# Ledger of designs, part 6: VH-VL binders against COMM domain-containing protein 3 (commd3)

Target 1, 195 residues: COMM domain-containing protein 3 (commd3), of Dictyostelium discoideum (Social amoeba) (q54qk4)
Amino acid sequence: MNLSEDVLKGIETLSDEKLINDSVFKHIIDTCFLVILKKKTESDLFDNKAVSSVDTIALKQTFSAFIVFILESMKINYDQSSISDLLEEHKLSSSRIDFISNYFKEYRVAIRKHLSVTNFHFPHIIDVNWRLDLFMKSNAVEKLNTPVYLINLTTEQEENVKGKVQFAATLDQLQDLVFKLRDAQKQIERSSIKS

## First folded at step 15 (VH-VL; from B06 with heavy chain Y103T, light chain S29D)

Design C02
Fold by OpenDDE, fold request of step 18:
Structure C02 (fold): chain C 195 residues (1-195), chain A 118 residues (1-118), chain B 107 residues (1-107)
Amino acid sequence: as target 1 above (195 residues)
Amino acid sequence: QMQLVQSGAEVKKPGASVKLSCKASGYTFTTYYMHWVRQAPGQRLEWMGEINPSKGRTNYNEKFKSRVTITVDKSASTAYMELSSLRSEDTAVYYCARWSFDTAFDIWGQGTLVTVSS
Amino acid sequence: NFMLTQPPSVSVSPGKTARITCRGDNIGDKNVHWYQQRPGQAPVLVMYYDSDRPSGIPERFSGSNSGNTATLTISGVEAGDEADYYCQVWDKSSRYVFGTGTKVTVL
């Protein structure tokens, strides 16, 4: 099975009882399976007091990694022994392996069915362009000219399958967006170092 | 062709132990979980426990956890269930059944009657 | 503990449709399996993961699961369908849970 290092690292994170206690572990696993089955949302990951003890970025990374693991495993119809072996290789305890295995027992076929009709892959941004535009609000009483940036994101879902995302933003809005993205980047980098 | 064959009927006294066997054939023994499920006369099916034959990991119904032990002999493709401290309420037909990730309990043994009486 | 409740009995005339219900809290979020048990015999899987039929099970058997109720439907009931039927789920607390069982009688 070809899993990325990030995914494998995420799986291994689930073995860290100091970082991920049993309560958090169970919640993550439960949420992952149910999110895949659209019974829960990603926001439900944070709907547990126990997760407050875990770094948010680490939690998200672990969650995402395990989602990928489940999906990839089910995509290739990975057998129970192989799943167990992989988890064992990544230092999960027997107890935690059994816990995960139980979820596969319950949801394996459902997930596989869901995979046949649902795309879990998000598009990637492959290009960005922008232009300055002037929007005029005109009415009988007042005319406002506000400069607005028109942003075009080119996305790619699959190879040679491209899409476009367009939005408008003022300079302030754009700056705020950039700031938030940079912040996210820094946090991700921090988590990578920490892990 | 795939089947589970269980050991014969048992008659035990209260306080005794019983060990049942379930021999698998026609499939790879270690690739399926093996379970034990019992059914008292006129009652529902009741799950007792499971074992992963490849790893030897077990899970038990809390009701039986203190009295039940499930084991396997991989070389013989045989699963065992030992129930100790038998009581009259343990009188039941005991089934072994394999679990598939894909098809749940798709293969069952023929059942073994265990009678506990003074 | 997670509980599954079934009607104790269902009577049906030959050729008619029998519906066996299995109730549990949010059972629709779980996968339900069904087993047929004829008198003096071991259980036989007749439906798995709500609506999938094992090989050898007639198409007149169907399953559904939503909300708090799963249903096994047997259309064109035959004498051979007379049996006890059990629903089953996995639960995080109780693990493997069987229903109370339904005796289907063919009149």
Scores: ipSAE 0.215, ipTM 0.701, lowest interface PAE 2.0, mean pLDDT 90
Fold by ESMFold2, fold request of step 18:
Structure C02 (fold): chain C 195 residues (1-195), chain A 118 residues (1-118), chain B 107 residues (1-107)
Amino acid sequence: as target 1 above (195 residues)
Amino acid sequence: QMQLVQSGAEVKKPGASVKLSCKASGYTFTTYYMHWVRQAPGQRLEWMGEINPSKGRTNYNEKFKSRVTITVDKSASTAYMELSSLRSEDTAVYYCARWSFDTAFDIWGQGTLVTVSS
Amino acid sequence: NFMLTQPPSVSVSPGKTARITCRGDNIGDKNVHWYQQRPGQAPVLVMYYDSDRPSGIPERFSGSNSGNTATLTISGVEAGDEADYYCQVWDKSSRYVFGTGTKVTVL
C-alpha cells in the first residue's frame, strides 16, 4: 500500500489517547465509513459534544487521512491481517484495531458496491473555495506548526440539487491530490480514444 | 488452488489435550485471519476462535477461552489449535476456515474428527 | 446472545423451489452468509452478504434479508442440492454466529 507520510501521520493521530479518547475515536471511525456510504455528511463529524474539546484541524486531518486509508485498503484488496498490521505499526491499540476491523466486517462490501455504482454518476464540482489556516492541538500542550488548507467543494448531482464536500489538507496532500486527478484525467482520455 | 489441509483424526481420553494443524496453500497466509470452528455430531457449527497469522494476536469464544490455544507457524503457513481438559462433549469435527472481509468464510479445511471416549 | 433459528427440514420436489429461512432479531441489519454442507463434507460458501454468489455457485441460488428473516432460495432444485444449509452472521457481542441448520431433502 502507498500512503503518503501525511496520511500515515493522520492515522497515527488515532493512537494518541490524550487527544483522541475512545468516545471521539469511535465517532471518527463511524463517520468515516458512513460518509463514504452517503449515510452521514461531513458536518456530522462536528455534531457531537465529545469532539468539542479536540482541535478542529486535527479532527479534519485525521478524518481525511482515515478515509484515504479505507479507500486505498480496498483498492489494494488488503484484508484483516494486513489492515491490522499496518494500524499496529502506527501505534493503534488492539482494542482500536478490533473496533476498526468490526467496521470493515459491516461496511466493506457495501462501500465496494457503492463505489462501483457511483462510477457512472459522480456529482459535478461547480465551485471550489479554500483558505489557509493555523493548526494547533487543543487537547495537548504542544503547538502544531503545520499549515493546513481548508477546502470547500460545491457539487451538483441533479439540476438544482447542490451539495458540499469539505476537507482539510496540507500543501503536500493537495499537490498529491492534484497530481492524482491529472493522472486520472489522462487515463480517462486514453480510454475514450481507444474505445 | 487455494486449500486448507488439516491433520488426521484423533482419539483421546477425557482430561487429555489435542493439537490439530491446518496447512494453507495457494494464497498469502499472513493476509487473512484464520479461524477454528467445530461441529458436534448432528449439531450446528460453533465458532471457537481466530488468529492474525502475521502477528499472532488471538480472540477466543468465551466458552472456550480457558481451554483453547490457537497458534501459527508463519514459515510453514500452518495454524494450530490446542484444546485441553477434553470432555466427551468435545467429540466433534474441527474445521479451520479463512475469513475474508469480502467473502466471509470462503475456504474451509476438510475437518478433523476428535473423539473423546473413556 | 444473538441467536439464529432455522426450520429443521425442508422437502422439495426436483425442479421446484426451496426456501430456507433464517430468523434473528433485526437480522435485516446484519450481513447474512450461507453455507451448504453435504453429508460427511466440509461446509461450502454458497451466498455471502445477503445476496452475493461466490464463483461457481449457479444463478438459481439467491438470497434476501429484511426485518427478522433472511432467506436462501434455490430454484430448479436438483438432487445435488440435498444437504444441510446454515446461515451465519457476525455480531458485535456474539461474534460469529451460525444458525441451527436446515436439512433440504429432494424427493
Scores: ipSAE 0.708, ipTM 0.876, lowest interface PAE 1.2, mean pLDDT 86
Fold by OpenDDE, look of step 19:
Structure C02 (fold): chain C 195 residues (1-195), chain A 118 residues (1-118), chain B 107 residues (1-107)
Amino acid sequence: as target 1 above (195 residues)
Amino acid sequence: QMQLVQSGAEVKKPGASVKLSCKASGYTFTTYYMHWVRQAPGQRLEWMGEINPSKGRTNYNEKFKSRVTITVDKSASTAYMELSSLRSEDTAVYYCARWSFDTAFDIWGQGTLVTVSS
Amino acid sequence: NFMLTQPPSVSVSPGKTARITCRGDNIGDKNVHWYQQRPGQAPVLVMYYDSDRPSGIPERFSGSNSGNTATLTISGVEAGDEADYYCQVWDKSSRYVFGTGTKVTVL
């Protein structure tokens, strides 16, 4: 399975019993599966008092990572051993692995059905615009007074439901992004030829 | 060939305990969960509990949790089920069965009759 | 507690089609497995994950699952198909749940 480093890191976060106690862990797992099945929303992640002890950003990252993990696992019809091995590799306890496995036992078919009929959770990019800002001071770029590109992506999740993603990138960052996108494009083309 | 072979029939008095065995062969014992399922005469199948042979972790039906213990001997590829405080209603055929995400209960033992009578 | 309900019996003539239903709340969202049990024998897996056939099971066996009902269909019924059939699911609360069982009689 080809999971991003960020996703793997998010999964590993679930192994940290100090950061993510059992109550929070169970809530995250439950919410992830139910969100995928459209029985809950992402906002429901914060409805449990137990999550108040966890940093909001960390919680969201972990949540998102695990969603991707579930979806990717189901997309390729990942077997029990593979799922368990991956989770074990990222140091989840046997108890937590068993807990996760139980949810897969129950929801595997439903999730696969959803995957077959919809592109769940990932909006499509429908428009891109950019501008150059020569004077932007960004703490994120570690360099002060460097020119940055402001990128605006217009996304569409459903018909007439549009979103916007905004981010800043230096020339080097943008070049890296373009490189990765081109690589992705090539992979898509290769996959299309093989199918 | 893959198979599960169970121990022989048992006759017990009320209040006694019984321990059944299930020996696996033809596959990697630790790769599949081992379950125990019973069936009273003329009744439906009833799940009792499971064990992960590799890790020793168990889960039980709440109905039996206080009376049932499932264990394994990995070196012998054998699973055990002990049921205590036997009652007449515990008279049934007891099955062991292996389980995985991919195959469900695909291999069953031949069953063991346990008769509880005064 | 999650429950699975099956008709107690289904009668079918040789060569005809038998349909065995298994009902449960939102069972269509669960993995349904089916087992055949002949008199005096252990159960045998005949269908798993709604519609997948194990090796050795004839193509005349098929399965479906939607809404609140799963169905095991046996076309071209033979005398050897006479048995009890059980559906089974996993449930978060009840764990492994078996149906009430259906006796299929070949007339």
Scores: ipSAE 0.161, ipTM 0.685, lowest interface PAE 1.8, mean pLDDT 89
Fold by ESMFold2, look of step 15:
Structure C02 (fold): chain C 195 residues (1-195), chain A 118 residues (1-118), chain B 107 residues (1-107)
Amino acid sequence: as target 1 above (195 residues)
Amino acid sequence: QMQLVQSGAEVKKPGASVKLSCKASGYTFTTYYMHWVRQAPGQRLEWMGEINPSKGRTNYNEKFKSRVTITVDKSASTAYMELSSLRSEDTAVYYCARWSFDTAFDIWGQGTLVTVSS
Amino acid sequence: NFMLTQPPSVSVSPGKTARITCRGDNIGDKNVHWYQQRPGQAPVLVMYYDSDRPSGIPERFSGSNSGNTATLTISGVEAGDEADYYCQVWDKSSRYVFGTGTKVTVL
């Protein structure tokens, strides 16, 4: 499984039972699976009072990381033991691993089918905006700032259907995203050659 | 050829215990949870428990939790189920089965008959 | 406690259609899997996630699930289809739940 260190850190945040109590944890997992299925929206992540105790950037990073985890696990055909072992390696308790496994039992095939149907109807980006935010470490060391960009993509899947994709990225993550987008564009350009 | 091969039939008296084996071949043993399911004569299938064969973590049906123990030997690609304090009601065919998130119980062992009688 | 009930038997003439029902409260919200079991043999998966057919299972097997009823349909029934059929779901409280079973008799 090729997960970035920032994605893995976001997944490991789900193991911090003081920061993310069980109510918040269950809400994050439920929302991740149902947003992929278009049965919930990203705004539903913030509509639970319990999540107000969690920093919004950390909440979005964990949410985004877990969505990536779901999708990548399906792509590489990881099954229950492989998924459980990875989550255990990142400090999740047995009860939280079991809860996640139950969601895979319920939704994994539905997600696979949903993605195969929507594969040809990708939303295209019609607008992008961002702002820089400063993220300070919570350790005893002050003066450490990590720049985080809050990125808002406005999308349009169909003429009258608009969407919004919001995520947070560090400078390193943005550079990696730009590199991957350039690489993908070069692959598309090369595939346009005759035959 | 993906396959689960179980140990042979057992005859036990009430109060004894039984330990059954299930050897996997043809797939990566440590990727999928292994389950034990039993079927009393003329009755439906009944789930008993599961194990993550990579790490050994188990979950049991509450009905059996005090009497069932599921273990693995990873190097032998073999799962075991031990049922203690046997009663006549435990007479059944016991199956091991692999669960996949994608295809449910897609591989079953041939079954092991356990007969509990005086 | 989640329960799945099936008719105890279904009789069908060769070449006709057998419909095997599996009833549970709001079973349409769950994923239903189906197993065929011949006498003295292990179960064999014949349908999963309501309507998906495993490799090697003929197209005459199909499935549906809505409301309180899931159905396994076997069209063009052959003598080799004579077996017990079980539905199964996973439920967060009851875990892995099997139906009561339906014996399909051909002629």
Scores: ipSAE 0.735, ipTM 0.889, lowest interface PAE 1.1, mean pLDDT 86

## First folded at step 19 (VH-VL; from C02 with heavy chain T103V, light chain D50N)

Design J05
Fold by OpenDDE, look of step 19:
Structure J05 (fold): chain C 195 residues (1-195), chain A 118 residues (1-118), chain B 107 residues (1-107)
Amino acid sequence: as target 1 above (195 residues)
Amino acid sequence: QMQLVQSGAEVKKPGASVKLSCKASGYTFTTYYMHWVRQAPGQRLEWMGEINPSKGRTNYNEKFKSRVTITVDKSASTAYMELSSLRSEDTAVYYCARWSFDVAFDIWGQGTLVTVSS
Amino acid sequence: NFMLTQPPSVSVSPGKTARITCRGDNIGDKNVHWYQQRPGQAPVLVMYYNSDRPSGIPERFSGSNSGNTATLTISGVEAGDEADYYCQVWDKSSRYVFGTGTKVTVL
């Protein structure tokens, strides 16, 4: 599983028993799962007095990181043993691994059902349309007629739920965008070859 | 064809130990947790413990923690359960069962009868 | 300790509907699984995560869970449905907990 360094660091933070005591640890884990399941909100993270001893930024980072970990794990349907192995690799104690593992056992199906919901994934581009038009920028003093490209992206969030993103770009802006997209494409190709 | 095949019936004296085996086939052994569950005659199912076959990490029912040891041989895709200091109350059918990804105990062994008598 | 209570027995005529209850404190907030055990056989999963059926289990089997009671419903009961049925949950303190079991008799 390909997790960002920030996410991995967040996971490792959960291994620090001095910074994150058992009470705080359990609360973080519980809250993460329940937030994903829309039973709690992020604000509920701070409702426990035990978290008062932890730096707020650190707590938020750890919380966010672990949510990503849960979601990514469930996206790929990561098996329980592999989840445990990953946590062990990041120096979590057996007790804490067991605790997390049990939550995955209990909430795996529910979380996976929520993965199809709009809140946890980006829409996919399914169509692109463009046209060249004249963009008139008018201010109190000057009228500028600059050719611009009008681009329409059709997106899909859920099955049969389509969205639309519209934007305008000058030639230079479009060239820059194309360059960046080509770069991204090359990176994807390289990653595919290595796999 | 996924299945769990357990070792044969055992007869033991009080105070002795018994070690049962459970051989898995038809699936990736290290991917699923293996559990042991027993059932005394006319009684409910009782969970004893679990093991992560990948790392050998175990969790036990507190009731049995002092007497039960669960292990695995990954090369043989086999899980073991050893119960020591046997008592007459330990007479039961012992089952191994796997815990699947998102399904509970979906595959069970055929069970092993352990009889403890003087 | 978390406990699950089932009726000891349920009798039903062929073709009728059997309902097996499993009671526990706030069990509706848990995931309930059900197992069928015929005499002399190992348990077989018949329902998982409250209402999902494993492959091979007939649609006659359905599950629900709310409040303090989970229910396994068997419609159009057949002679082959005669068995012991166990509910099961995971609990933070008790871990894997099985119900007391219900013997379903087909009259």
Scores: ipSAE 0.017, ipTM 0.571, lowest interface PAE 7.3, mean pLDDT 88
Fold by ESMFold2, look of step 20:
Structure J05 (fold): chain C 195 residues (1-195), chain A 118 residues (1-118), chain B 107 residues (1-107)
Amino acid sequence: as target 1 above (195 residues)
Amino acid sequence: QMQLVQSGAEVKKPGASVKLSCKASGYTFTTYYMHWVRQAPGQRLEWMGEINPSKGRTNYNEKFKSRVTITVDKSASTAYMELSSLRSEDTAVYYCARWSFDVAFDIWGQGTLVTVSS
Amino acid sequence: NFMLTQPPSVSVSPGKTARITCRGDNIGDKNVHWYQQRPGQAPVLVMYYNSDRPSGIPERFSGSNSGNTATLTISGVEAGDEADYYCQVWDKSSRYVFGTGTKVTVL
């Protein structure tokens, strides 16, 4: 598993039983797993009187680090021994490691299913708007006055949640995007022929 | 092909000890906790304990905690379970099983019959 | 300690549906796993996390879990389905708990 040193430091903060007592620890772990499942929000981390004793920056860093840990452990397919060993290497007690293991037993499969569904259900495009834009010079030496296309995609995710994707592209970048999309479509067609 | 192969049947007297082996193959032995589960004739499966084969940390069912010892030999990919102070009630088939967070007890050994009789 | 109770036996005619229940207090809040044990053989996982089917287990096996009852359902029962079936949960206090077992007889 490749975790950044900042992520590992955030995880190791969970070992400091004076800074993060057991009540706070349990709340952090519970919130991490349930946020991934969209059953809680990141604001729920702070909606608990017990966490008021913890520096907000440290709390947020530890929370974010542990979410990364959960997701990376699933990407690499780590199981209980590998997870336990990594947490022990970063000074977590046996009781805290066991608590985390219990959450993996409870939620690991649900999270894997959620991530599979979410990644398979890309927001699909329901509307496209675009315009050519021209950047006018103001006070600087004349730079590229290049035509830029402003692309607005209106998307719809499962459960009818609408969104916007906006980006700017030069003509060359837009042509490259179109080429890559056509190449991807051709690869999808090859995959479908095998069915 | 993932499998767990256990040692052969044993016949013991009350008060003796037995040490059973469970050799894993086809997967990385030190990634998954190994468990021991027993089944007395005509009765349900009963969990006895578990081990982290990488670090050797164990957790036992309180019913057996004073008499059971689970160990591993990492280089041989083999787990062991020793049950001491045997009683007639310990006559059972003893299974090793792997627990996976993703699939639960997905691989079982073939079982080892331990008979405790005078 | 957490307990799981199953009927001791279920008789079913070939081609019909067998329903094997597993009762426990608020078992619907737990993940239930099911094992098939044929005579003289080790248990084999046939259902995990309530309703997920392992590779190699026929689609006629399905599972559900709600309230105080989890159910393993075997449709189109065949003679080869004669076996003992055990439910199992993980519990924070009792750890790995197995049900009392159900013998399925195909008549």
Scores: ipSAE 0.685, ipTM 0.862, lowest interface PAE 1.4, mean pLDDT 86

## First folded at step 20 (VH-VL)

Design K03 (from C02 with light chain D50N S94K R95D)
Fold by ESMFold2, look of step 21:
Structure K03 (fold): chain C 195 residues (1-195), chain A 118 residues (1-118), chain B 107 residues (1-107)
Amino acid sequence: as target 1 above (195 residues)
Amino acid sequence: QMQLVQSGAEVKKPGASVKLSCKASGYTFTTYYMHWVRQAPGQRLEWMGEINPSKGRTNYNEKFKSRVTITVDKSASTAYMELSSLRSEDTAVYYCARWSFDTAFDIWGQGTLVTVSS
Amino acid sequence: NFMLTQPPSVSVSPGKTARITCRGDNIGDKNVHWYQQRPGQAPVLVMYYNSDRPSGIPERFSGSNSGNTATLTISGVEAGDEADYYCQVWDKSKDYVFGTGTKVTVL
């Protein structure tokens, strides 16, 4: 299984029981599996009071890394021993490995089915354009400006039907989006159920 | 193609031990947990324990934990189950079975009859 | 105290439908697997994750799971379907739990 250094580091963060206590650990694992199934959203990761003690960047990186791990393990057809061994190599305790294994017992087949169905209906991006916009005021009082990018994606579904996805993002949001798109592209490309 | 082949029937006296074997072929032995499940005459199947054959880590049913030992010989693709302090109620057919996250107990050995009698 | 209870027997005529129930508290929240066991033979997986059919199992085998009851349904029953059938779940507190078994008799 070929995971990037960042993904492996994010997985290994789950072994740090001082940074990621058991309550936070269980919440991360639960959210990862259920977000893939569209039963939860990324905002659910941050709603839990226990995660307030964890650095937000570390939490997001670990969350994203574990999603990639789940999807890559399915593409490579890893089963319980292979998954357990990899997690042990990255210093997870036996109790945490068992907890993760139980989630695979519960959700692995559901995830495989969900990814097979959703891959058939995704519109694909054929063009992108963008414009930088600034929120400005009259120069009576100086104010902090935040650059906002207006992103326009042109999409095409089966049957040559075109569509648009439009949104606005700050620089920080764009950096986060690029990170997530890299992860999603790796996950989709490596899925064993990809058509 | 993929199969689990178990050792032959055993007859034991109360208080003895028995060690059964289960040889895997046709798949990568170290990828899947191996399990032992028993069935007393006319009774349901009963899970005894599991092993990660790559690293040797085990989990046991609490009912058997003091008397059961599951091991592997990785180079021979063979799992073993030893049950000690045998009693008459341990008379059963003992199965090995592979668990997959994708397909549950999808491969079973043919079973080994252990008879505990005076 | 989690248990899976099945009827001891089900009789069915050739060509008709056999329904084998498996009862457990909140079993509808669990993934149910089913095994066929012919006399003197090892179990064979015939259904997994409630309703998925292994390769080589005829389409007349189907499964459902809701509430406190999971059901294995065999339509168009044939003489070769005569066997014992066991449901099974993985449970956090009890690990791998098997049902009491149902003998299907084809008259």
Scores: ipSAE 0.694, ipTM 0.874, lowest interface PAE 1.3, mean pLDDT 85
Fold by OpenDDE, look of step 21:
Order: sequence, then C-alpha cells, then structure tokens
Structure K03 (fold): chain C 195 residues (1-195), chain A 118 residues (1-118), chain B 107 residues (1-107)
Amino acid sequence: as target 1 above (195 residues)
Amino acid sequence: QMQLVQSGAEVKKPGASVKLSCKASGYTFTTYYMHWVRQAPGQRLEWMGEINPSKGRTNYNEKFKSRVTITVDKSASTAYMELSSLRSEDTAVYYCARWSFDTAFDIWGQGTLVTVSS
Amino acid sequence: NFMLTQPPSVSVSPGKTARITCRGDNIGDKNVHWYQQRPGQAPVLVMYYNSDRPSGIPERFSGSNSGNTATLTISGVEAGDEADYYCQVWDKSKDYVFGTGTKVTVL
C-alpha cells in the first residue's frame, strides 16, 4: 500500500505509548472509525479529557493520518494480515494492533460501502451544464474579447445535499482543464494497477 | 479441496487437560486466522479464541482466558487448543474454523467431542 | 451485555419462504454472518456481511440487516434446509458473538 510518509509517521505516533497513552489511543481509534462512518465529527476528538495531555497539533496529525490509513486500507480491500503486518512494521504493540483489528472486523464493510458512494472530504459531481457567454467580463478571463463558457457543476456530498460550483472559462482554459483531468485519470489508473 | 481435520473424541476427568488438534489443507495456512468454537449439547456456538498462524498472536474469550491456550505448528499446518482444569460444563463439541475479514468463518472442522465425566 | 436473540424455531412448508430473525441492539450497524448447522454436522457459512452469499449457496438464500434486526430469508424451502441457523457478529464488548440459534423445521 502506497501511503505517504506523513501518514506513516502518524501511524508510528500511535506506537508511542508515552505520547499517546492507552486511553488516548483508544479514543483516537474509536473516533476515527466513527467519523468515517458519519457517526461522529472531528470535533469529537477533543471530547475526552485524556487528550488534554497531548499536543493539539500532534493529535490532529495523528488523527488525520489514521483516517487516511483506514480509508486507503479499505479502498484496496486490505486483509487482516496485511493490516496487522503494516501496523507491526510501524512498531505498534500487539495489544494496539489487536484493538485496531477489532474495529476493522466490525466496520470494514460499512466503510467500504461509504467509499463506494461518497468521497469522504469532497463532494461528487453529479451533473455538468454549460453555456456560452459572449459578453461576460470576468476577472478570471485573461482575454476580455473572447467568448467565455459558463460552467455549472452540480455536486452532492451527502444524500440530498446538493451544491453548485460555477466558474467561467475560455475555450483554451477548458482545454487545459480537460488535459489536466485526463492526466489525473491516467495517474489514478496507474495507481490502481500497482495496488 | 480446502478442509480442516480435527483430532478424535476425548474423554477426560474433571481437573484434567485436553489438547485438540486441527490440521489444515488445501489453502495457505498462514493466510487465515484459526479459531476455536465450542458447542455444548443443545446449546449455541461459543467462541473460545483465535490465533494468527503467521505471527502466533492470540486472542481469547475472557471466559476461557485463564484455561485455554491456542498454538500452531506452521510446518504441519496444524492448530492446537489446550483446555485445562476441565469441568463437566466443558463437555461439548469443539470446532476449529478458519476466518478472515473477507470470508468470516467459511471453513470448519468436523468437530471433536470432549466429554468430561467423573 | 450485547446479545443476539433468535426465535427458537421456525416451521415452514416445502416451497414456502422461511424468515429467520436475529435481534440485537443496533445490529443494523454491524456485519452479520449466518451459519447453517444440520444435525450432527459442523456449521456451514450460508451468508456473510449481511447479504453476501458464499459460493455453493443457492440463490434461495438471502440476507438483510437494518435497525435492530437481521434476517435470513430462505425462499422455496426444501427438506434439506432443515437445520439450525445461527447469526453471528463481532462486538467490541464480547468479540465474536453467536445468536441463540433457530431450528428450522420443514413440514
């Protein structure tokens, strides 16, 4: 699994029993899973007296890192052994590994289902509309006398929570955007092959 | 064919120990967790414990933690369960079963009857 | 204490539909697995992760899970379906938990 160094460092932080005592550890793990499942919010991370002993930045980084770990693990459908091995590699104790593994036993399918329908942090584009505006002067357009396309994206983050993103672009800008999107697609495909 | 084959029936006296075996075949032994589950006559299935064969890590039901030991011999693809200080209430059929995140308990041994009687 | 409760017995005529329920607090948020145990035999996985069917298990078997109840449904019941059925979950407080079991009798 291809995790960033920051994520791996965050995981390793969970192995530091001096910094992250058992109470804090359990709370972080519990909160991460439940946040992913939309049962809790990130603010709930601080609703435990035990976390007061931990630096706020460190706590947030560790939390975020572990969220990514969970999501990536589920994205590639990691098995129990693989998860355990990765955590062991990053020096987590057997007790802590077992604790984490237990949460995966319970929430694995639920998390995967969430991943299949929603992006954890970003809304999904569900519709695209556009029109040509010949007279629009936008600060975003470098060429004032060129036709500008008005693009409307309809987004959905949660069930029945729809949003809209609107922007203006010249033909050249749109072509650039398409190129970048295609590039991103290729990168995603490559990443999928490696997993 | 993937299968788990368990050792034969046991008759023990109260206070004695019993060690059961479960031999795996047809799959990679270290890829799946091995569990032990028992069933007393006319009762529900009861989970006893698990072991990661690759790492030797175990977890036990708190009810049995003081009396049960689960081990593996990787070279023989065999898991073992030892239960000590046997009581009459330990009379049951004992099953080994493999487990993973993806498959739950998808393969079971045939079961081993352990009878504890004075 | 987390518990899984099943009806002790379900009787069904051949060709009809049997529904076996498994009740537990917030079980709908859990992954439920089902096992079939014929008399004198070891359990057999018949449903896993609420609604996934293992290879070899007929399409007559289906599973659902919502609220406080998981359900194993057996349509077109056959004589061979006569068995004890157990639901199973993992729970933080008890680890692997099996239901009380339901004896399905085909009349």
Scores: ipSAE 0.124, ipTM 0.671, lowest interface PAE 2.3, mean pLDDT 89

